# Ledger of designs, part 5: VH-VL binders against Rho GTPase-activating protein gacF (gacF)

Target 1, 176 residues: Rho GTPase-activating protein gacF (gacF), of Dictyostelium discoideum (Social amoeba) (q8ssn9r234to409)
Amino acid sequence: EPISQSTEDYTDIPRIIKMSVEYLFEKCLLVPGIFRESANAMELQRLSQLFEKGGDIDLSEYTDPHCIGGLLKLYFREKPIPIFPYDLHKRIYSVLNEEDSNIKVKSLLESGLGKGQFLILRYLFELLNAVSINCNVNFMNYQNLAICFAPSLIQSFDLSCYDVIERLIENYHSIF

## First folded at step 6 (VH-VL; framework fv_vulinacimab)

Design S50 (from A4 with light chain S32Y)
Fold by ESMFold2-Fast, scan of step 6:
Structure S50 (fold): chain C 176 residues (1-176), chain A 117 residues (1-117), chain B 112 residues (1-112)
Amino acid sequence: as target 1 above (176 residues)
Amino acid sequence: QVQLVQSGGGLVQPGGSLRLSCAASGFTFSNYAMSWVRQAPGKGLEWVSGISGSGRYTHYADSVKGRFTISRDNSKNTVNLQMNSLRAEDTAVYYCAREYDWGFDYWGQGTLVTVSS
Amino acid sequence: DVVMTQSPLSLPVTLGQPASISCRSSQSLLHYEGYNYLDWYVQKPGQSPQLLIYLGSNRASGVPDRISGSGSGTDFTLRISRVEAEDVGVYYCMQALQWPYTFGQGTKLEIK
């Protein structure tokens, strides 16, 4: 499943996302610094290449959970077109402090994203919400996770990106 | 009527500290990221620091990282810039500015900071 | 960091005549969504900077129609169709595509 695949081509959740998220959800919710700690660059590249080849992959053979976390971030960072549109996040940002903001955010996501993009983001944010709930053990709260993922998802360092991504993590159950 | 009113500038010796403040009115303050932009005498504009609407995310120019701290109090509609370990090169008029639609649509009146012995 | 370069740096203009300022970026400011993340500001004597143009060509509130922005990618122009006395000041372009935001050197527009 090439990283170069455009969002228009999505018919289902990509295998790299599905396998990585499932593994992290089942095995890594309590890992200190998950998504923050750096992965070994060569191991990350090798793992990425294995997914591109489409062969059988056993993630349990990788002893460093930060490699799998890094793979997930790399996938979104390297897409030619961001999974999360820049203009959409600005529209969401403008309503974050309004009454019924989570309902408005949900509506903007549903109208602003293709079905495949929405499903991928819903799948990812379920994991990030679960990680944040365990922040007393893993030390990755909503803010820490927004710092790790906002630049990769939106491909921008605009400060509004962090507030938007933080809201989606914190209020996952109200928004998705 | 959007207003940004600044205070806290002055003359300080190298190595000293100053806190700049920017009081906002006429809009929902927490909906907007805020920035500080400075202008050295006779020079152009330089972006210094930014803070998200929530106040939880900040960015700094490399020239001020580790020395300046931006913060905000949304209950009081204020943005602050704490400037430590000031250098002669920090001498400038400092502007607070509201970020909207990828630009700075409103600017404060400016506060002069002079770092000199 | 994205480097912004303006020309000319000094622009003497006769009242009622047109004026143009160029801004060049070291990398494309055209985003995949079709927007150019380039703004124009003016700083009039003794005043704070004011937003004139955002996203390459959109006029800010209160900006007269005689002032326009154009261009795409790396080359941008701010044009004043008829210079008025109130247009005296220093004009700056700024890229808002990526952090840190960076400004051009400024162009001083003066009446001759």
Scores: ipSAE 0.306, ipTM 0.746, lowest interface PAE 3.3, mean pLDDT 89

Design S51 (from A4 with light chain E33D G34T)
Fold by ESMFold2-Fast, scan of step 6:
Structure S51 (fold): chain C 176 residues (1-176), chain A 117 residues (1-117), chain B 112 residues (1-112)
Amino acid sequence: as target 1 above (176 residues)
Amino acid sequence: QVQLVQSGGGLVQPGGSLRLSCAASGFTFSNYAMSWVRQAPGKGLEWVSGISGSGRYTHYADSVKGRFTISRDNSKNTVNLQMNSLRAEDTAVYYCAREYDWGFDYWGQGTLVTVSS
Amino acid sequence: DVVMTQSPLSLPVTLGQPASISCRSSQSLLHSDTYNYLDWYVQKPGQSPQLLIYLGSNRASGVPDRISGSGSGTDFTLRISRVEAEDVGVYYCMQALQWPYTFGQGTKLEIK
């Protein structure tokens, strides 16, 4: 589904997230290894600096499809405070194998996250779910995407983070 | 009461295989990552491998990657370490351990593996 | 791999006296989430290792308050304010910042 249909719910999303997610939906769902393959480090840093300065940015001018994917991951990885709280992921992890687990996960996300954090994560996971649907072409299934994003979102090396992030990708439509 | 009970050690020749098992009780097994940590005679601790609660995600130390396989059976509350292509330097006491907030809060009793001719 | 270095490697102490063990990492263990991914373990004679401190300074369940962890970045200390007979063992620091998890060489605490 078009991201524009949910725009009214996402008024507080940072420009870097909104532009990157929209670009990736339009251009990069079928790119092999999206989010796993490395982008040019200098190009990523320059692009990050442009967003910080507030300049005009046309993402279609970037020829490396992994640059925008890398930018999105870099944003979450470099946040001073993780977008996804460690204590929240632990609580979610504890209910993953219970009956009606997706309803419980939804409730924990809604109660454990501020409105802005919830909306940013909802926006991101919509993209990650769409990428995973195209895994026959891009080779990025739920598990591959969890490996790529869990360390950036939770900023933790706990293996339980992967199970939590995988659940949110796979069951996006039931949870968000 | 949390308990981790290990089995499967022994003497094996270089190039041989051995399977270690760790039976868990007293907690919801599938909610915890598990690891194997070894200790060579008279030496310190070395982390070997880890597995997530679901069993989908695994990590290995470079010294064992491609030779050892960690797995778990959540219906039986067991974590296993399949050790192939064993070398003399794999001789150690092997511990299974439960992961808690980036630490290992409960450990099995240890299983001795001796790789010798 | 992150290299963990402990000192001293041998620590003879008198009962009731304080003891301190140092642990240094080859790179910072302070993550952007503000936690230091450094744990302390003790292995008492004939026993499996047991967790004492996780994430730099948090005591594990059942660990007495006379045992404390401190430090940040690359320099960490485990302190025992008053050594008791039950504290005899080999103490290890471990980094959990990245895989593979790595341990220090161990510090043998013994009563003199």
Scores: ipSAE 0.090, ipTM 0.674, lowest interface PAE 5.9, mean pLDDT 87

Design S52 (from A4 with light chain Y35K)
Fold by ESMFold2-Fast, scan of step 6:
Structure S52 (fold): chain C 176 residues (1-176), chain A 117 residues (1-117), chain B 112 residues (1-112)
Amino acid sequence: as target 1 above (176 residues)
Amino acid sequence: QVQLVQSGGGLVQPGGSLRLSCAASGFTFSNYAMSWVRQAPGKGLEWVSGISGSGRYTHYADSVKGRFTISRDNSKNTVNLQMNSLRAEDTAVYYCAREYDWGFDYWGQGTLVTVSS
Amino acid sequence: DVVMTQSPLSLPVTLGQPASISCRSSQSLLHSEGKNYLDWYVQKPGQSPQLLIYLGSNRASGVPDRISGSGSGTDFTLRISRVEAEDVGVYYCMQALQWPYTFGQGTKLEIK
């Protein structure tokens, strides 16, 4: 069994992640500062509460794309156990500069994460990679996105987290 | 085994510049973040700046932001601190330290920087 | 910024007796995977700081078992069960939870 596996039970992509990622992917790839700009605090709180209650939500009724970006980050930040295990990121960090590093990273993710955690991260990083491809318009390259997401995903401010998350964004198609 | 050897301190007048260097050996340098921590004479420790293993991510204490630049050369196993617009309050012994997940496990010998007219 | 507060700032101790240093943080340091991002360092006279305890309670390599760390959240203690002459120095706690990393003021341990 993987020693870095999260204790969270993920059998499917959570609704909040699926809806937020799909909306951002379809509507917000070109939004300047997406994930970096702050959301309206009251609107973000309302959205968060609606997902907690399990109510019917239409994200198209929210005009601020930064609210949906903020909701996605908040979800990962508030997990009791980080979606991305701390020990796993260190193992990945140790191989980043080795030959065939992306193959090694892929192997470490597959062995170090539960299937549900892997699928959630794969889904998220597909979005982040797409955002980074449009950085000429949105000004969010993979380095900027790593700064926004690494503290939430790993729940650590260790600088090594940024190198790992940046690699997963930049080389998504080779790793996932 | 692990060694961090510092150089580049000295006396400088206010408004001047100095570059500190830290040469690392005994470990895979690019796998570790590095930080600079300073200590004013008779005072406590203050974290100044950090740099990721790749060199692409840096962070600075507000007191030095815009004036100091941390950088690293992984091919030479060195981390550097370029200090510009120096002030009397920057007078301190500066330590380079290897950052691990839990803090700082190895420290350099320290380099004295004196900013005085 | 997270403010780290140590007490006492001066700790005269008789050789062979126990010593304790308190460290309090303005915010909880309990975070990732149940870990407390609190370290303890000692700076012996004329030397660089050296790591004693990491993640609240784990001893660094070469640190004797008479030195221990405890606590969680906002309240932490470094304890020396039997003070030896080599323990003289200034002890610092540091939070590594968020930037900027911040140190306590330091506690000077002296043999009386």
Scores: ipSAE 0.330, ipTM 0.755, lowest interface PAE 3.2, mean pLDDT 89

Design S53 (from A4 with light chain Y35W)
Fold by ESMFold2-Fast, scan of step 6:
Structure S53 (fold): chain C 176 residues (1-176), chain A 117 residues (1-117), chain B 112 residues (1-112)
Amino acid sequence: as target 1 above (176 residues)
Amino acid sequence: QVQLVQSGGGLVQPGGSLRLSCAASGFTFSNYAMSWVRQAPGKGLEWVSGISGSGRYTHYADSVKGRFTISRDNSKNTVNLQMNSLRAEDTAVYYCAREYDWGFDYWGQGTLVTVSS
Amino acid sequence: DVVMTQSPLSLPVTLGQPASISCRSSQSLLHSEGWNYLDWYVQKPGQSPQLLIYLGSNRASGVPDRISGSGSGTDFTLRISRVEAEDVGVYYCMQALQWPYTFGQGTKLEIK
């Protein structure tokens, strides 16, 4: 399905997200540098094209976790409209250091995101939280993952984006 | 009433070090990213470094990477720039600035750093 | 790095007349949501820079409506509809789309 599809029209998680996240949960939680290590650009284009064509794709025997990690980041980076709105990020940032901040963040996400955006982000952050729990083996803690994903999700290099994305990874179970 | 008051600066020889400080007041300091921007004599503005509100995320211009360190103390409302291995090309007025809505809405008064033999 | 190019670099203007400064970026600053990550600053003689315009066309607090920003993508304009003595200074555009943030060379506005 095209990366350009509007997330606010989704009734389910896009196939590329679902299959990539399931692959990474099953096979990649212990892979050193997952999401940080570079993926081959030509292989990323090949995988992207396979998903766009809508054919049968089977990742069960796929062996390059860095390409699937790269594909997931590419998907969010190349969306015409960022999955995570910049205005929402600013509102969340303003409450990060307040009492009951996670309750406030949860409320802002629930009111500020469309159904499809919320579903996709909940699905993604569950994976990122699981990766971070295994950081002693994979070397990808909350900060490392925020650096990898914040620019793609918000499509911004604002330093405040990293604090917001880090909070969502670390406190996934309190927020989502 | 937002204020950014700078201190530090002065004359130093090439290879030397200086530490600049910027004291903030009038706003919740930890909710804002801070940057340092410099201006060489008679030249334009150059972004040098930035730090997130938490202090955990930093970025540097390639010209200063490995030599300068930006840090902040949110309990004291200060942002600091530690400048090591200074070069003649680092001679400039250094400004601290608060980042808001993709712009720098408040600037310190500037601190002159002169690197000369 | 994104290269920012301003024109003219020197802008003599008569009091009460309009003035315009151009800023061009080496790549599009237009975000998919419709925001242009382009700011304008002025540095008056002996003073720190001050923000005039953010996100392409939004006036900063206290900035008079005679000063406006326009443009999209790679071509931007700062316009002063009626130049006043207080407008003397060096004007800079800055892209805030990606690090490092980069400024134009500056345009010196002088009364002739």
Scores: ipSAE 0.391, ipTM 0.790, lowest interface PAE 3.1, mean pLDDT 89

Design S55 (from A4 with light chain D39N)
Fold by ESMFold2-Fast, scan of step 6:
Structure S55 (fold): chain C 176 residues (1-176), chain A 117 residues (1-117), chain B 112 residues (1-112)
Amino acid sequence: as target 1 above (176 residues)
Amino acid sequence: QVQLVQSGGGLVQPGGSLRLSCAASGFTFSNYAMSWVRQAPGKGLEWVSGISGSGRYTHYADSVKGRFTISRDNSKNTVNLQMNSLRAEDTAVYYCAREYDWGFDYWGQGTLVTVSS
Amino acid sequence: DVVMTQSPLSLPVTLGQPASISCRSSQSLLHSEGYNYLNWYVQKPGQSPQLLIYLGSNRASGVPDRISGSGSGTDFTLRISRVEAEDVGVYYCMQALQWPYTFGQGTKLEIK
């Protein structure tokens, strides 16, 4: 059961994101330490190169789920321009503790992101929300996931980015 | 009219403890990360610790990790630094500072901590 | 840790003359969005530090235009075009790209 079933949504989602998110959602929600545990760097590079070449890829051939989790983080970390804009996270941070904050956050994301960026983030945060729901088994709560993803998504060491990413994970259904 | 007002410094013996406090006013406190920066007598500035607006994320300089604990009370608009196992090299003026994503825009007046036998 | 190196550490200057302070980082401070995560602070005698320049070249509120920041990557300069008596103090650069945040050693600007 893929996270997004819209054909238009799939058209705008990079293959590496679509395949990795779908696989992790269907197979890896219960994996202890998913996104926290390191994958082998060489295996990550090989898998990344396979997606770059555009060939047929079967993720079930990679037995280490941490490799696929690492691939998602690597994708966002290596973007030349962060998927989550510098000024947008500041604006979101400023409203986190206001009345109707989730409605304000939703509005800021919709106005501050291009359509493709919004869809990619919606796709990712649906997965991260689902992972967090299973934290009793996988040990990855909202804070653990924010620590794993915020530096890659915003490409900043600002502590405020963790609060923003945590909110987007926890309140996915109110925000996206 | 952003203000940061500090308290809690003093003289303490090596191995002792002190708690520093910083009371914030003039802005929505929970929307800002806060940091502590210290300055030893006649020396430069050294970042010590930081805490996110929510209080759930903290970072420490290696020199203080395991001995100092940063915390905040957003209902009282305060950030605190609990300093345990104090050493002579912790002697410094300690500043609280408001952090935005590019650094520190407002600083408290400073609190002197002297660790001496 | 990112090492921040300032030069000179002592800067005697005559009123009305220009002054320049250099700051070098051991690693590039250029963020992928084109921002340099370098700030300049001044600490005047008996006072707390105050922000002068953020993100390499942006003046903080109330900072006069005679004070400017420039540079990118690993090499940065703070320039005062015409030094005034109020400029006396110790100037610090700071990198805010990664933890721990690190400061240069400080440059003491004195009127001679």
Scores: ipSAE 0.354, ipTM 0.761, lowest interface PAE 3.1, mean pLDDT 88

Design S56 (from A4 with light chain L55Y)
Fold by ESMFold2-Fast, scan of step 6:
Structure S56 (fold): chain C 176 residues (1-176), chain A 117 residues (1-117), chain B 112 residues (1-112)
Amino acid sequence: as target 1 above (176 residues)
Amino acid sequence: QVQLVQSGGGLVQPGGSLRLSCAASGFTFSNYAMSWVRQAPGKGLEWVSGISGSGRYTHYADSVKGRFTISRDNSKNTVNLQMNSLRAEDTAVYYCAREYDWGFDYWGQGTLVTVSS
Amino acid sequence: DVVMTQSPLSLPVTLGQPASISCRSSQSLLHSEGYNYLDWYVQKPGQSPQLLIYYGSNRASGVPDRISGSGSGTDFTLRISRVEAEDVGVYYCMQALQWPYTFGQGTKLEIK
């Protein structure tokens, strides 16, 4: 079955991702330095543990938007296996400067990711693209966001990760 | 065949500036991150700086941060290291190297930089 | 910074005999995906360094089978099963888990 059918219901997106992304999308697109500015490490740990426990969580209790932004990054950083495979990012990196690169990137993501991974990344990059569109107010362009997210998503310090993540943010609508 | 050919280097006094260049051939240059690694006389290897394939992302060792600037020109297949406020301890052979799978698979021939009065 | 420690620093070896170099890191180089971000390089006299091993145990192109890498986490070994004259040089381990990338002190392999 087509991937477009599964994206309509979003049932594969983890609660922590869905709630955090929705909150940030609705409340935080214009927050200066969103995802860059520090959040309290203890607050992040506590909030992360609450999601793991599976209880009712009210994100409005965490009025610091940088805490929720930090939670999203922490989630990806702490996954036992990176949401974005290192091998896949290397394959994507190799085609970034070729003719029809966005079509090739889309194809590599669709073949290289499981359905759930693809939906999670699509959901995340929609938010990151929206944040970057508002960079004149929030000061977070696609390069700034790539710096914030690439090490967490790929769990790698390889500099090529930044180029790949930047491309996915900037060209979200043609890739996802 | 992959080749990295370096130029620049020489003798400069403390506080001076120097620019190293590395010309790449035999591969799609923009698809690879590049690094500079140095070796002081009789000493071991020290990673100095790295740059992504796009040229937009850079990292520096603390010892050179704020003084050295790495850059690249993908239209000319070159990576450059601009060295400012040079110190005696910057005296070393400087190598450019191509990064793949977390390793440096090809290295330039090296360029000697001597910082002395 | 991750500290890389090699032993021995000087390794005199008789031709045809085996040689081993140890490398220890101050923290685990084992990534969550199961890869060890540890490389081995050799610098032969008057030459640039060249890659021998990446991911702890994968041989680089052109590296002979007599050279092998092993280990995981914080303890790694480079082994040459039969030393040849061409193996003379200084051997370095390097961690690529995080910036700054850091090298061991180097091990000078020489024929006695």
Scores: ipSAE 0.292, ipTM 0.736, lowest interface PAE 4.0, mean pLDDT 88

Design S58 (from A4 with light chain A96R)
Fold by ESMFold2-Fast, scan of step 6:
Structure S58 (fold): chain C 176 residues (1-176), chain A 117 residues (1-117), chain B 112 residues (1-112)
Amino acid sequence: as target 1 above (176 residues)
Amino acid sequence: QVQLVQSGGGLVQPGGSLRLSCAASGFTFSNYAMSWVRQAPGKGLEWVSGISGSGRYTHYADSVKGRFTISRDNSKNTVNLQMNSLRAEDTAVYYCAREYDWGFDYWGQGTLVTVSS
Amino acid sequence: DVVMTQSPLSLPVTLGQPASISCRSSQSLLHSEGYNYLDWYVQKPGQSPQLLIYLGSNRASGVPDRISGSGSGTDFTLRISRVEAEDVGVYYCMQRLQWPYTFGQGTKLEIK
C-alpha cells in the first residue's frame, strides 16, 4: 500500500508498519542506536518501492536492523499529511503539566485521531516504549526516541513536539 | 499580565563567562518553549538557542554551540543562558522570548552583554 | 541553513501611504498541513521586538487590520495599507520550519 494512501481510509494497520514493527520487536530491541544510526538511503528507497508495488518482502533476510528502523521513519516522514496532526499536538501540549494529564492526553488522542491513525500510532508507540525499556543495552531512552520520531510523525520542528512524543513513549501503558 | 524580566548582563573580557536569566510570570511557564535571540549593535536579529517546555530538548545556533548552554527551572519560572568562552562577536543585546504555535509572542526587555578587553 | 532575504532594506514612506516589504526564503516554508512557518516582527526604536504576523498571514493579538501578511512557499509580503507614525521601526521576517531559526536582514521603515 502506498505511503500516499490516507491513514483515515485504513481499517487495519498498514502492511509496511505491521511487518517493520513486528520485525523490530522480535529481533531489534537490543540493537545499540536503533532508529538513531543511519541506513543506506538507496536501500531504504528500494524497500519503500517494494512495499508500494505490493511485492512480497521477507524482512528476516535483511541483516541491517538500521535499514528496517530507517524504513519505518521514512514512512512517516514521507506521508503527504502527517500521521500526527499539528493542531492535536498543540492541544496535548497544553495539558501535559496539568493534574491527571495522562487521562486528558488519552481523551485528546481518542477524539482527535481517526481510527486508522490511532491504531497505527498505538502500534508504533508500543514498540518505542519497549525499545526505551531496554535503553541500558540499546542506549535509546524515550528522549532519544522522541528526537528520532517527532519530526517525522508531526512533520514540524516545533520543540513542543518532542515533549508530546516523549510523553506518549514514556507513558504508553497509561495513554494507549 | 505576561511578563519576562531579564538580568545578568554586563561587561566581560574575551574568554570570560556570563549567565543570563529570564524570570517569567503571568502564564503556565512549563507549557511554553523559550528561546534566546540576540542583536549586535546596529545589526539584525539572530536566534541563539531554544529549550522545550520540559527543559529536556535544546537547540543551538552553530555560532554558539559548545560554548553556550540553555537551561530552565520550571519550579522557579526561569530560563537561563550560560555563556562561556565569550568572544567580541558575542557582544549584543540578548532577548528571551516565549515560543508557541503563534510564534514568539512575548519578549523580555533585553540584556546588554559587552565582550571587550 | 535556511537563508531569509528581505527587500527593500530601507523603506522611506509618506504618512497615510501604503508600504510593502518582501521576504524570500531559500527553501519552501510550506508544511504538509498547509501552514507556512514564517513570522513577521517589528522592533520599534528602543523597544524589544514584537510579533505582528504568525504562520504567514495570521495577525497577532492587538495588531491592527491595516497590517497584513501574505504569500506561500518561498515568497512572502508584509503590507501596511496606511502608514502611521507608530509604524516606524525595523521589520523582520523569520522562519520556524527548521533549526536554526533564521531572520531576514531587517527593513527599516522611516517617515519621509
Scores: ipSAE 0.312, ipTM 0.757, lowest interface PAE 3.6, mean pLDDT 89

Design S59 (from A4 with light chain A96Y)
Fold by ESMFold2-Fast, scan of step 6:
Structure S59 (fold): chain C 176 residues (1-176), chain A 117 residues (1-117), chain B 112 residues (1-112)
Amino acid sequence: as target 1 above (176 residues)
Amino acid sequence: QVQLVQSGGGLVQPGGSLRLSCAASGFTFSNYAMSWVRQAPGKGLEWVSGISGSGRYTHYADSVKGRFTISRDNSKNTVNLQMNSLRAEDTAVYYCAREYDWGFDYWGQGTLVTVSS
Amino acid sequence: DVVMTQSPLSLPVTLGQPASISCRSSQSLLHSEGYNYLDWYVQKPGQSPQLLIYLGSNRASGVPDRISGSGSGTDFTLRISRVEAEDVGVYYCMQYLQWPYTFGQGTKLEIK
């Protein structure tokens, strides 16, 4: 399945996301620096090309967990249109400090995202929340994960992106 | 009416410290990232540091990293720049600026910092 | 770092004549959403910088239509169709795509 394919083209979670997230949940929640440590760029390109061409892929053949973490980030970074729209994150940002902010954020996500986008982000943030819960071992709290993922998800270097992504990780169970 | 009013600055010897402050009014301060941009006498603009609306995320130019600390107090609508281990090349007018969707839409009046023996 | 290069650095112009300033970036500023993360600022004598153009071609509030921005990717132009006395100042382009934000060297526009 092409990384460049729009999420709106799927009726369910894309295979690359499903396989990567499931592998990371099962094998990598306790890996120090998961998502922060860089993988070999050539290995990432090679693995992403395998997913684009289709066919059977066995992630257990990859011994470097940072390669699979990097693949997940690369997927979002290289989408032609960001999975998380810039205007939506700004609307969310404007309500972060208001009363009942998590209820307002939930409403904005549900109205501002297509069903495919919402499912993919819910699936991703479930993983990121689980990683943050294990931060005493993996050293990746919700702030560290926001630094890793905000530029890829929104495809912007605006500092407000970090506050939004941090909120979605920390308050996953209240928002999704 | 958006206003950014700066204070602090002055003359300090190399190795010394100064704290700059920027008081914001006319908008919901916590909804905006803030930056400091400096300008050496007769020279161009150099971005120095930025801070997110929450205050938890910061970026620094390599020239000041480890020496300068940006912070904010959203209850007082202020952004601050703590400058330590000052060098002669830090001599500049320092501006605070509000960051919105498309860059810096409002700027403070500037604060002169002179580092000289 | 992204290097921003302006030309000319000095721009003497006769009142009522057009003026153009070029800005080149060492890498593309075109974002995947179709935006160019390129701003133009002017600093008038004794004043703080002020935003003129954002996202390559959009005028900031209060900026007259005689001032326009154009370009995409790595090559950008700020144009003043008819220079007025109030336009005197130093003009800067700035890339906003990645940290650290970087400015061009500045172009000083003077009336001759």
Scores: ipSAE 0.347, ipTM 0.758, lowest interface PAE 3.0, mean pLDDT 88

